# VH-VL binders against FAD synthase (ribL): the designs that were tried, part 20

Target 1, 153 residues: FAD synthase (ribL), of Halorubrum lacusprofundi (b9lsn4)
Amino acid sequence: MTRVVAQGTFDLLHPGHVHYLEDAATYGDELHAIVARRTNVTHKPAPILCAEQRRDMVAALTAVDEAHLGHPEDVFVPIQRLDPDVIVLGFDQHHDEADIAAALAERGIDCRVERASGRDPRYEDELLSSGDIVDRILKQRGSDCDGAREGQR
Short names: E, the ipSAE of ESMFold2; O, the ipSAE of OpenDDE; V2, 0.75 times the mean of E and O plus 0.25 times the DockQ between their complexes.

## First folded at step 6 (VH-VL)

Design owa (framework fv_ofatumumab; at its last look DockQ between E and O 0.05; V2 from the best seeds 0.00; counts 0 for: pae E 7.8 > 2, placed apart)
Fold by ESMFold2, look of step 6:
Structure owa (fold): chain C 153 residues (1-153), chain A 122 residues (1-122), chain B 107 residues (1-107)
Amino acid sequence: as target 1 above (153 residues)
Amino acid sequence: EVQLVESGGGLVQPGRSLRLSCAASGFTFDDYAMHWVRQAPGKGLEWVSTISWNSGSIGYADSVKGRFTISRDNAKKSLYLQMNSLRAEDTALYYCAKDTYDYWSGDAFDIWGQGTTVTVSS
Amino acid sequence: EIVLTQSPATLSLSPGERATLSCRASQSVSSYLAWYQQKPGQAPRLLIYDASNRATGIPARFSGSGSGTDFTLTISSLEPEDFAVYYCQQYSNWPLTFGQGTRLEIK
């Protein structure tokens, strides 16, 4: 049995997330997704959704066999506990496969590191990032709050 | 506005102690690792210490191990550096800095304070 | 400890010229390298993280490249405000380390 791990924030789910997890699942028999907690996401705006909700939504995807909450400070703790055969990096994740493999080896984790393919937009107006979804919401609803309250009671 | 403000620097004699503070505002302080970086007069930058979001992982430069202690109080949005057994070579401007940590991406420093000066001389 | 060596120590150029600053690591740091700018009396400013990504608000004339042990910061057309000291910093391993700096000065 080949156990695969994928990891990410998975905030507002979009087709890019689904593609990543589906592609990751092709590397083995059982896909475990680690959902980062808010404290693991340091250079981005905080996730819109709480980690438990994000975990539950990821767990519901057909490609995902189990979803887990990440460790608040050590990303390798849940990986060590799962003892996977393969870790699949997201297409846009910046770390090199060899560097992640070296970090795993330093910790005694014997695991292949692969990278998922990217997903191109398939139709006009498709949103493939949580940030784009938030921006769309703010443009459509935030303008009502900022300056479109004329004539309202 | 994201802001870091250091305080607690001063002039002290060798062997004495100081405690530096860094007050954070404008971001979720307890989501991020924090750092101390120092710069001796006319010299480059030197990493001093790092503390994870909940103090579970702490690192020190070899030059300060055993003498300096980093800590944080997430309720007060504050970072601290207790500096004991100070030496002349600890004379520097001390910055606090916010980590950019992302899963897999690393520890660049995107927000810096203006620094507080520590001078150790007889 | 990973030692970062920057070259040249001083680079004298005029506005409008291209600047090329080098940082060499004693061991591979993969892409875990940042570049900072520092002007006198100011805190360092993050320019580039993960070797090639511009930080928020950094002009497009700044670009980073490299992986492993050899890294380059390029400023495509120097502006007067670009004359400063530049530091590289690795975050592959503790202790986190900085290069010794390159002073970019007006000719």
Scores: ipSAE 0.014, ipTM 0.526, lowest interface PAE 7.8, mean pLDDT 85
Fold by OpenDDE, look of step 6:
Structure owa (fold): chain C 153 residues (1-153), chain A 122 residues (1-122), chain B 107 residues (1-107)
Amino acid sequence: as target 1 above (153 residues)
Amino acid sequence: EVQLVESGGGLVQPGRSLRLSCAASGFTFDDYAMHWVRQAPGKGLEWVSTISWNSGSIGYADSVKGRFTISRDNAKKSLYLQMNSLRAEDTALYYCAKDTYDYWSGDAFDIWGQGTTVTVSS
Amino acid sequence: EIVLTQSPATLSLSPGERATLSCRASQSVSSYLAWYQQKPGQAPRLLIYDASNRATGIPARFSGSGSGTDFTLTISSLEPEDFAVYYCQQYSNWPLTFGQGTRLEIK
């Protein structure tokens, strides 16, 4: 049995996440998704949703056999404990496959590193990033907040 | 306060069945894997079974595999152990324990119940 | 399975003395090792996790060290309440396993 691990923030789920996890699932028999905690997300804005909620949403996806919260201090702890055969990186994750492989080797983790393909938009106005979703929300709903303040004066 | 309370132990004859329960309170139950650990009289600790937060992954010790079934009800914040075909060697104090994290591979047990006693004797 | 061997089986010391307990694994468990204290008639209590991290509420006199196969629990200065049985546990691999325990008794 081949165990696969995918990891990410998975905030405000979109079709890009679904594609990533579906692609990751093709590399083995069982897919485990690791949902990063807020404390582990330092390279981008903090997620909107709490880790528990993000985990629950990821767990509900058909491609995912089990979803886990990341370790609060060390991102490699869950990986070591799950002992996967394959780690699949997202197509847009900044980490180099070789760097990750080296880091795993230093920790005694025998696991190959693969990278998922990206998803092209399939229809007009599709949003494939959490950031873009947030921006659209602010654009559409942010103006409503300014109007309500003018009416109370 | 975080608390685990076991129940369902008793005296049974070999070949009989028991069902243990563990009621959890004071923490988000469905965020953590849960475990059963037992201790025979005057002996050390023995892992029995583990269940992940959503029951997606389950593990058993070889000594109980095929006879015991672990399950959980997250809505009721309860953990269960169905014990079938009980043997004399199953005699022990059974502890419910909380995992530190929700990983399938398990972790340290940061919270323990007081245990429930199972005695299997003819 | 990974076998954990604790030594010594029994350790007799007096209050105020330093206690050193050993746990050896049959294969590497990295840092995925915990220490528990169990007093008579009580459930085990987590002392140390991930080899060297003190659990919440555990006094500073307790410390854990080691990685791979060799681990040590140290009590810098024994208090009367520290006399108990101590277990190590690995959670690196299935099945989860415990050491056989070290009994720390008062001399």
Scores: ipSAE 0.016, ipTM 0.646, lowest interface PAE 6.5, mean pLDDT 90
ESMFold2 (binder alone), look of step 6: mean pLDDT 93; pTM 0.951

Design owb (framework fv_ofatumumab; at its last look DockQ between E and O 0.03; V2 from the best seeds 0.00; counts 0 for: pae E 9.6 > 2, placed apart)
Fold by ESMFold2, look of step 6:
Structure owb (fold): chain C 153 residues (1-153), chain A 122 residues (1-122), chain B 107 residues (1-107)
Amino acid sequence: as target 1 above (153 residues)
Amino acid sequence: EVQLVESGGGLVQPGRSLRLSCAASGFTFDDYAMHWVRQAPGKGLEWVSTISWNSGSIDYADSVKGRFTISRDNAKKSLYLQMNSLRAEDTALYYCAKDTYDYWSGDAFDIWGQGTTVTVSS
Amino acid sequence: EIVLTQSPATLSLSPGERATLSCRASQSVSSYLAWYQQKPGQAPRLLIYDASNRATGIPARFSGSGSGTDFTLTISSLEPEDFAVYYCQQYDNWPLTFGQGTRLEIK
């Protein structure tokens, strides 16, 4: 049984998240997703949704067998507990696979590190980031004349 | 090309003020914390200040608290350092730097500008 | 405040030799330690972050190791361009701090 780990913030779910998790699932038999807590996400826009809600939404995806909350301080704690055979990095995560593998080995975690493929936009006006979704919401909330809001009562 | 370009340095007398600017290009400025680091002539590196992506968290070295104010304008992709009540000990080359943060790493500084020189003397 | 003490202050070696630079923290910084290289008249360049990860574009001859309070930067076979000043930096706790530097010079 090949256990795969994927991880991320998974704030406002979008097709990029679904693609990442589906691609990660192809690397093994059981996909576990680690959902970062708010404390783990600093120096960048904080997630809109609480970690428990994000975990529950990720757990509902067909590709995901189990979803877990990350450790509030040490990102490697849940990885050690799960003892995965493969960790799949997101397409846009900045680290080289070899560098992550070395960091994991320093901590006694012996697993393969792979990287998911990217997802190109397939539809006009498709949003593939939580930031773009937030921007769209703010524009529509501030302007009731946009076509997406025409006819609302 | 990812770049940071500092400006606003110069020669000033003690007690005066200067405002440094740092213009960013080639990356999504709004996603990252930014830092100021200084280096006195012939000396090592000293962290000065950090500002979070939305200016919601700001930290200063003890040596500059109350005198220096960090700020940013995400629309202009610019970082600033307002330096008041300057002292001779503030004489240094001032660098701006980009934070590396992602889930797998902490707050190292992966992109640096070339620096702007501040000289405080009579 | 976490003090980083680098040793030696100056290291004199020849091209082709192995360099070993040390950084000791006054308190544990876990693995949140970076190494920078600075050549005269240039900005610092990130070499290693999180104790052991090479930054993008850094040659394999550079490696970092350690955790807690004791950290090492190793350059396996010195090239002429490696003679510079090296700084360690911790980012485990505020304020962020740098070591005082090790100058690696040509013997």
Scores: ipSAE 0.007, ipTM 0.549, lowest interface PAE 9.6, mean pLDDT 85
Fold by OpenDDE, look of step 6:
Structure owb (fold): chain C 153 residues (1-153), chain A 122 residues (1-122), chain B 107 residues (1-107)
Amino acid sequence: as target 1 above (153 residues)
Amino acid sequence: EVQLVESGGGLVQPGRSLRLSCAASGFTFDDYAMHWVRQAPGKGLEWVSTISWNSGSIDYADSVKGRFTISRDNAKKSLYLQMNSLRAEDTALYYCAKDTYDYWSGDAFDIWGQGTTVTVSS
Amino acid sequence: EIVLTQSPATLSLSPGERATLSCRASQSVSSYLAWYQQKPGQAPRLLIYDASNRATGIPARFSGSGSGTDFTLTISSLEPEDFAVYYCQQYDNWPLTFGQGTRLEIK
């Protein structure tokens, strides 16, 4: 049995996430998704949803066999626990495959590193990032909040 | 439903031994570190021991080190505390507790049993 | 070991009032601090973890704040069921340690 690990924030799930996890699932027999905690997300704005909620949503996806929370300090703790054969990086993740491979080797983890393909938009107005979803929400609903405050003065 | 059920408490004389058990259900037992915490009558909470998911890491309070042994059987979803050379000061309600985080030991305790009472008296 | 000192020892308030409980650590515990509630004859219940995260099922009136050495549990408006003993716990360093507790009683 080949165990695959995918990792990410998975905030405000979109078709890009689904594509990533489906592609990751093709590399083995069992896919485990590791959901990053807020404390591990330092390169972008904090996720909107809590880690537990993100985990539950990821777990509900057909391609995912199990979903886990990341470690609050060390991203390799869950990887060591799961002992995967393959780690699949997201298309747009900033981590270099060679860097990850080196880090795994240093820790005595025998695991190959692959990268998933990206997803192209399939229809008009498709949003493939959590940030874009947030922006659209603010654009469409943010103006409603400003109008309510002007009426109470 | 996540549940922890302690057993094995009782009345013993100083110097005797007891073995406590904790049966877990409703969660993936071998993903979490487990803990023992005790509470003497009318007193506060005291951490006793922690064991990681694979028993690879074990820690004890100084008050019980060398006398108590924590262990687990993941197949049986059970946690144990072997208590040797019991003292009067070991008298307490003993709780087993689940770690909040996966894969990490020494954390907050999100699930508690109802406890089992240990009384050490001559 | 890291010593956690809770204050006040006893807090007497009425339903509807705001409660503020303090926990001070002898050294920094970063954000690795939890709050528990214990009622008579019951096991402790986790309220807050990682200093400010509410545990599952905990009412919004409970909030945690702080980092390093100074932490606060706040109950915005006390309900009758909130009168209990509250403990803080650090898990930054071994051994794991608890505060001595704050008893919240009805005035």
Scores: ipSAE 0.013, ipTM 0.623, lowest interface PAE 8.4, mean pLDDT 90
ESMFold2 (binder alone), look of step 6: mean pLDDT 93; pTM 0.946

## First folded at step 7 (VH-VL; framework fv_fasinumab)

Design h1 (from fa24 with heavy chain T30K; at its last look DockQ between E and O 0.32; V2 from the best seeds 0.00; counts 0 for: pae E 4.7 > 2)
Fold by ESMFold2, look of step 7:
Structure h1 (fold): chain C 153 residues (1-153), chain A 122 residues (1-122), chain B 107 residues (1-107)
Amino acid sequence: as target 1 above (153 residues)
Amino acid sequence: QVQLVQSGAEVKKPGASVKVSCKVSGYTLKELSIHWVRQAPGKGLEWMGGFDPEDGKTIYAQKFQGRVTMTEDTSTDTAYMELTSLRSEDTAVYYCATDLRWGKGDYYFDYWGQGTLVTVSS
Amino acid sequence: DIQMTQSPSSLSASAGDRVTITCRASQGIRNYLGWYQQKPGKAPKRLIYAASSLQSGVPSRFSGSGSGTEFTLTISSLQPEDLASYYCLQHNSYPLTFGQGTKVEIK
């Protein structure tokens, strides 16, 4: 039995997320997805959706065997307990594989580090990021931001 | 599979402080969201505070803010609750209770310590 | 703060009886409600989480239902070992708050 771990924020789900998890699942028999807590999402805007909702949505994807809420302080604690054979990084995750491997070694985790393939856009108006989805919602149904005024020059 | 073992009963005078310990086994303390709940004799359960896994910090009930301090010693896997300026109304059984900081742990209080009776009498 | 009101505060029933205990929240708490059993002299034990999910190892005679502001714990056939106090807990918002408890006695 080959256990695979993928992790991410998985806020507003989009086809990029589905592709990542589907590709991760090809590395083994059982895919566990770790859904980041708000506290461990410091490199980008805070997620729109609460962690439990994001986990439930990820758990419903066909490619995912189990979804877990991440640890609020140490993202490697769930990984230690799951003891995976493979960790698959997202295509756009700009983590150094060597840094990830070093962190795993420090924790006694014997695990391969792989990276998922990217997903090319398939439709003209396709949104492949949670940020783009938020922007679309705000433009069509939201309030103006700073600097957006009627008659703006 | 988590076990929480608390320190023994205490008798204190008004104005004193008490520090109750909660020793974790089966898991490390770092993996757990420890909370403290008390129960006065013949009364119901009252939440005092604990670790919030969503925010990654300790939250205290406003009623106890300024009198309670909750700490952890990961080298001994022991959590502590210290309550100061004790009054007779603080006579209660004090429980530590927990769930995991990850996985499905946001449902709270799957595991409980055996309780520590603190009696405050003059 | 969210107040949890349990009803009844106590009850006495015979073995085999169907028993219901209700909790009402002062505002909506979704399904973020647990039920706990506390036998005399013992620590509480969780019976139900997420309003209706049965904790592993808990007998199937226990069930939970409800959402929003009204919740019910049901014991379909009361057993002598069910003599205890029962509490609901909301964890939708801090501070976490328990109902005042329901003491169940066996006639």
Scores: ipSAE 0.095, ipTM 0.690, lowest interface PAE 4.7, mean pLDDT 88
Fold by OpenDDE, look of step 7:
Structure h1 (fold): chain C 153 residues (1-153), chain A 122 residues (1-122), chain B 107 residues (1-107)
Amino acid sequence: as target 1 above (153 residues)
Amino acid sequence: QVQLVQSGAEVKKPGASVKVSCKVSGYTLKELSIHWVRQAPGKGLEWMGGFDPEDGKTIYAQKFQGRVTMTEDTSTDTAYMELTSLRSEDTAVYYCATDLRWGKGDYYFDYWGQGTLVTVSS
Amino acid sequence: DIQMTQSPSSLSASAGDRVTITCRASQGIRNYLGWYQQKPGKAPKRLIYAASSLQSGVPSRFSGSGSGTEFTLTISSLQPEDLASYYCLQHNSYPLTFGQGTKVEIK
């Protein structure tokens, strides 16, 4: 059995996440998704949803066999625990495959590193990032919040 | 591989306190969620409490609230469970058990200590 | 608190028999259930995690199934070395709770 690991924040799930996880699932027999904790997310704004909620949503996806929370301090702890054969990086993740491979080797983890393909938009108004979703929400609903505050003054 | 090594057997009088230690190796204590489970002779397993990495705090079973204290020394990678006001019904094998600090709903108790027998008798 | 009702409390079967142990949760616990084996005088050992995932190194004759409130541990062909007590554990919410246990004896 080939065990595959995918990892990410998976905040406000969108079709890009689904594509990533589906692509990751093709690399083996069993896909494990690791959901990063807020403390591990330093390269982008903090996730809107708590880690447990994000995990539950990821776990509900057909391509995912199991979803796990990340370690609060060390991203490699879950990887060591799962002992995967393949780690699949997201298309837009900033981690370099060679860097990850080196880090795994330093830890004695024999795991192949792959990168998933990106997803092209299928709809004109499709949003494929959590950030873009947040921005749209703010744009469409942010004004409503300001109006409510003015009315209470 | 994680290893948990517990302190030796204890014999205590009613009303006394006992402190059991659990030394971890293979992983650091900071990487693990330590829980404590006891088993009375001929009985089932009973969860006492443990660290919740999601909440970042130790949670105790209500049954033991006020009598049990779980602590950790990260400098020695040793976890402790202290039980006070011991009663005869506290006679049991006490286990430390652990898994990685993943959080609520994740897997628990992949690794176990060898157990510590605590006998409470007059 | 979530109560875990495990059945039977004990069973005796012959080598080669199919053995089934059931655990019922008082509330939905999704797949946050583990099965543990405890041999006499030893610490428990996890056999199954996430309701149906086999722990590494565990014989394939062991399997877990179920989700929500009903769960089953199955030994497809009981072996003499399987003499032990078995426990389910929910870790959906605190307090963590075990089933009462099932003592498996070999005829």
Scores: ipSAE 0.021, ipTM 0.651, lowest interface PAE 4.4, mean pLDDT 89
ESMFold2 (binder alone), look of step 7: mean pLDDT 90; pTM 0.927

Design h2 (from fa24 with heavy chain T30R D55E; at its last look DockQ between E and O 0.42; V2 from the best seeds 0.00; counts 0 for: pae O 5.2 > 2)
Fold by ESMFold2, look of step 7:
Structure h2 (fold): chain C 153 residues (1-153), chain A 122 residues (1-122), chain B 107 residues (1-107)
Amino acid sequence: as target 1 above (153 residues)
Amino acid sequence: QVQLVQSGAEVKKPGASVKVSCKVSGYTLRELSIHWVRQAPGKGLEWMGGFDPEEGKTIYAQKFQGRVTMTEDTSTDTAYMELTSLRSEDTAVYYCATDLRWGKGDYYFDYWGQGTLVTVSS
Amino acid sequence: DIQMTQSPSSLSASAGDRVTITCRASQGIRNYLGWYQQKPGKAPKRLIYAASSLQSGVPSRFSGSGSGTEFTLTISSLQPEDLASYYCLQHNSYPLTFGQGTKVEIK
């Protein structure tokens, strides 16, 4: 059996997430998704949803065989224990494949590193990032600086 | 296979301190959320504090805050609980107990140490 | 703080009997409840997690049910080795709190 690992925040689910996980699943027989904890998300805004809710949503996706809460500090702890054959990085993920492969080799983890394909928009007005969804919500339903001035005349 | 091996029994006078150790084997300490639970003779279980994997920090029960310190030495994979200003009512068996910091969920206390009896005599 | 009221405090039953232990939470805790068994002189052992999920290696005669504020541990056919004290634990919020315990004796 070929075990695949994918990792991400998976905050507000969108078609980009689904595409990533579907693409990752094609690399093997079991797809294990690691859902990052809030404390491990430092390169972008903190997730809105709690880790358990994000994990439950990911676990419900057809492509995912198991979803796991990630380690609060060290992404390689779950990877070492899962012992996957393949790790699939997200299309826009900032990590270099060679650097990840080197980190795995340094830890004695025999695992191939791949990168998922990107998902192009298929519908007009489609949002393919959690950040864009948040921005849309704030613009339409939120009280930001522009909203605070809305009633002045 | 995880084992938690605690330090031996202690006899203390009121006002003293005790430091109980919990050595982890099978896993590394960084993989585990260590908590401390005590049980007075003939009484039930009482949570004292422990590492919260979601918040990434140690949380103390209010009853013990100011008297208890929980530390970890990752170089020896050993957790410690120190209780100061001991009173006779602190006589109890002290357990370390744990679960993983990652995985299916934070359900707590899958693994337990054997317990450390601390006796505080007048 | 969430108080866990466990009942009964003790019970005595014959081998083969069905045994029921209850825990009531002072406020909703969803399914964030575990059941633990402590045999004399030993550390506790987890039997049930997530209110109803059986820990691997635990005999199937043990089961848990409930959600929200009312929870039950059932032993469908009591065995001599089940002589122990049983505790519920809520982990919905800090501080973590145990029920007062139920001592089960075999007649």
Scores: ipSAE 0.326, ipTM 0.759, lowest interface PAE 3.0, mean pLDDT 89
Fold by OpenDDE, look of step 7:
Structure h2 (fold): chain C 153 residues (1-153), chain A 122 residues (1-122), chain B 107 residues (1-107)
Amino acid sequence: as target 1 above (153 residues)
Amino acid sequence: QVQLVQSGAEVKKPGASVKVSCKVSGYTLRELSIHWVRQAPGKGLEWMGGFDPEEGKTIYAQKFQGRVTMTEDTSTDTAYMELTSLRSEDTAVYYCATDLRWGKGDYYFDYWGQGTLVTVSS
Amino acid sequence: DIQMTQSPSSLSASAGDRVTITCRASQGIRNYLGWYQQKPGKAPKRLIYAASSLQSGVPSRFSGSGSGTEFTLTISSLQPEDLASYYCLQHNSYPLTFGQGTKVEIK
């Protein structure tokens, strides 16, 4: 049995996440997704949704066998526990495969590091990032919030 | 592999306090969520409280609030459970149990201490 | 608080028998349920997590099923070494709560 690990923030889920997890699932028999906690997300804006909600949503995806919350301080702790055969990085994750491999080796974890392919947009208005979704929401609904504030004055 | 080693058996008088220790090895205390569960003789398991990594704090069962204090010493990788105002009903085996610091929706209690018998008698 | 009602409180069965233990939650707990085995004089040991996932090293004769409010632990073929008390645990919400336990005796 080959155990695969995918990891990410998985905030406002979009088809890019689905593609990533589906691609990751092809590398083995069982896919475990690790959902980063807010404290682990330092390279981009904090996620909108709490970690538990993000986990639950990821867990509901067909490609995912198990979803886990990340460790609040060390991203490698869940990996050590799961002892995967393969870690699949997202196509746009900033981590270098060699760096991750070195870190795993340093910790005595025998695990291959792979990278998933990216997903091309299938629709003209398809949004494939949580950030873009947030921006769209603000653009479309931000004015509604301003109106509500004016009415309370 | 995580190992939890608890302090030895205690005999206390009613009204006294007891402090049970749980030393962790294999992983650091910072990597683990320590919980405490007790079991009265011939009875079931009862959760007392434990660390919630999502909340970043220890949560106590309401039944024990005001009487129980759970602390951690990361320098010695030792967790403590202190129970005050002891009653005969507090006679039980007390266990520390742990999992990695995952949220409440994740899995708990992969590893258990050997238990500490606390006897409260006049 | 979420109440966990476990049944039966005790059972006696012969080696080779199929044994089923049930836990019912007072409200939905999704799959945030674990099953624990406790042998006499020993600390509990987790058998099942996430309602149906077998803990590493646990014999395949053990299985868990269920979601929401009803859960079952099954021993497909009871062995003498399975003499123990079994407990379900919900970890959907605080306070964490155990079932009252099931004592399994071997005839």
Scores: ipSAE 0.023, ipTM 0.597, lowest interface PAE 5.2, mean pLDDT 89
ESMFold2 (binder alone), look of step 7: mean pLDDT 90; pTM 0.931

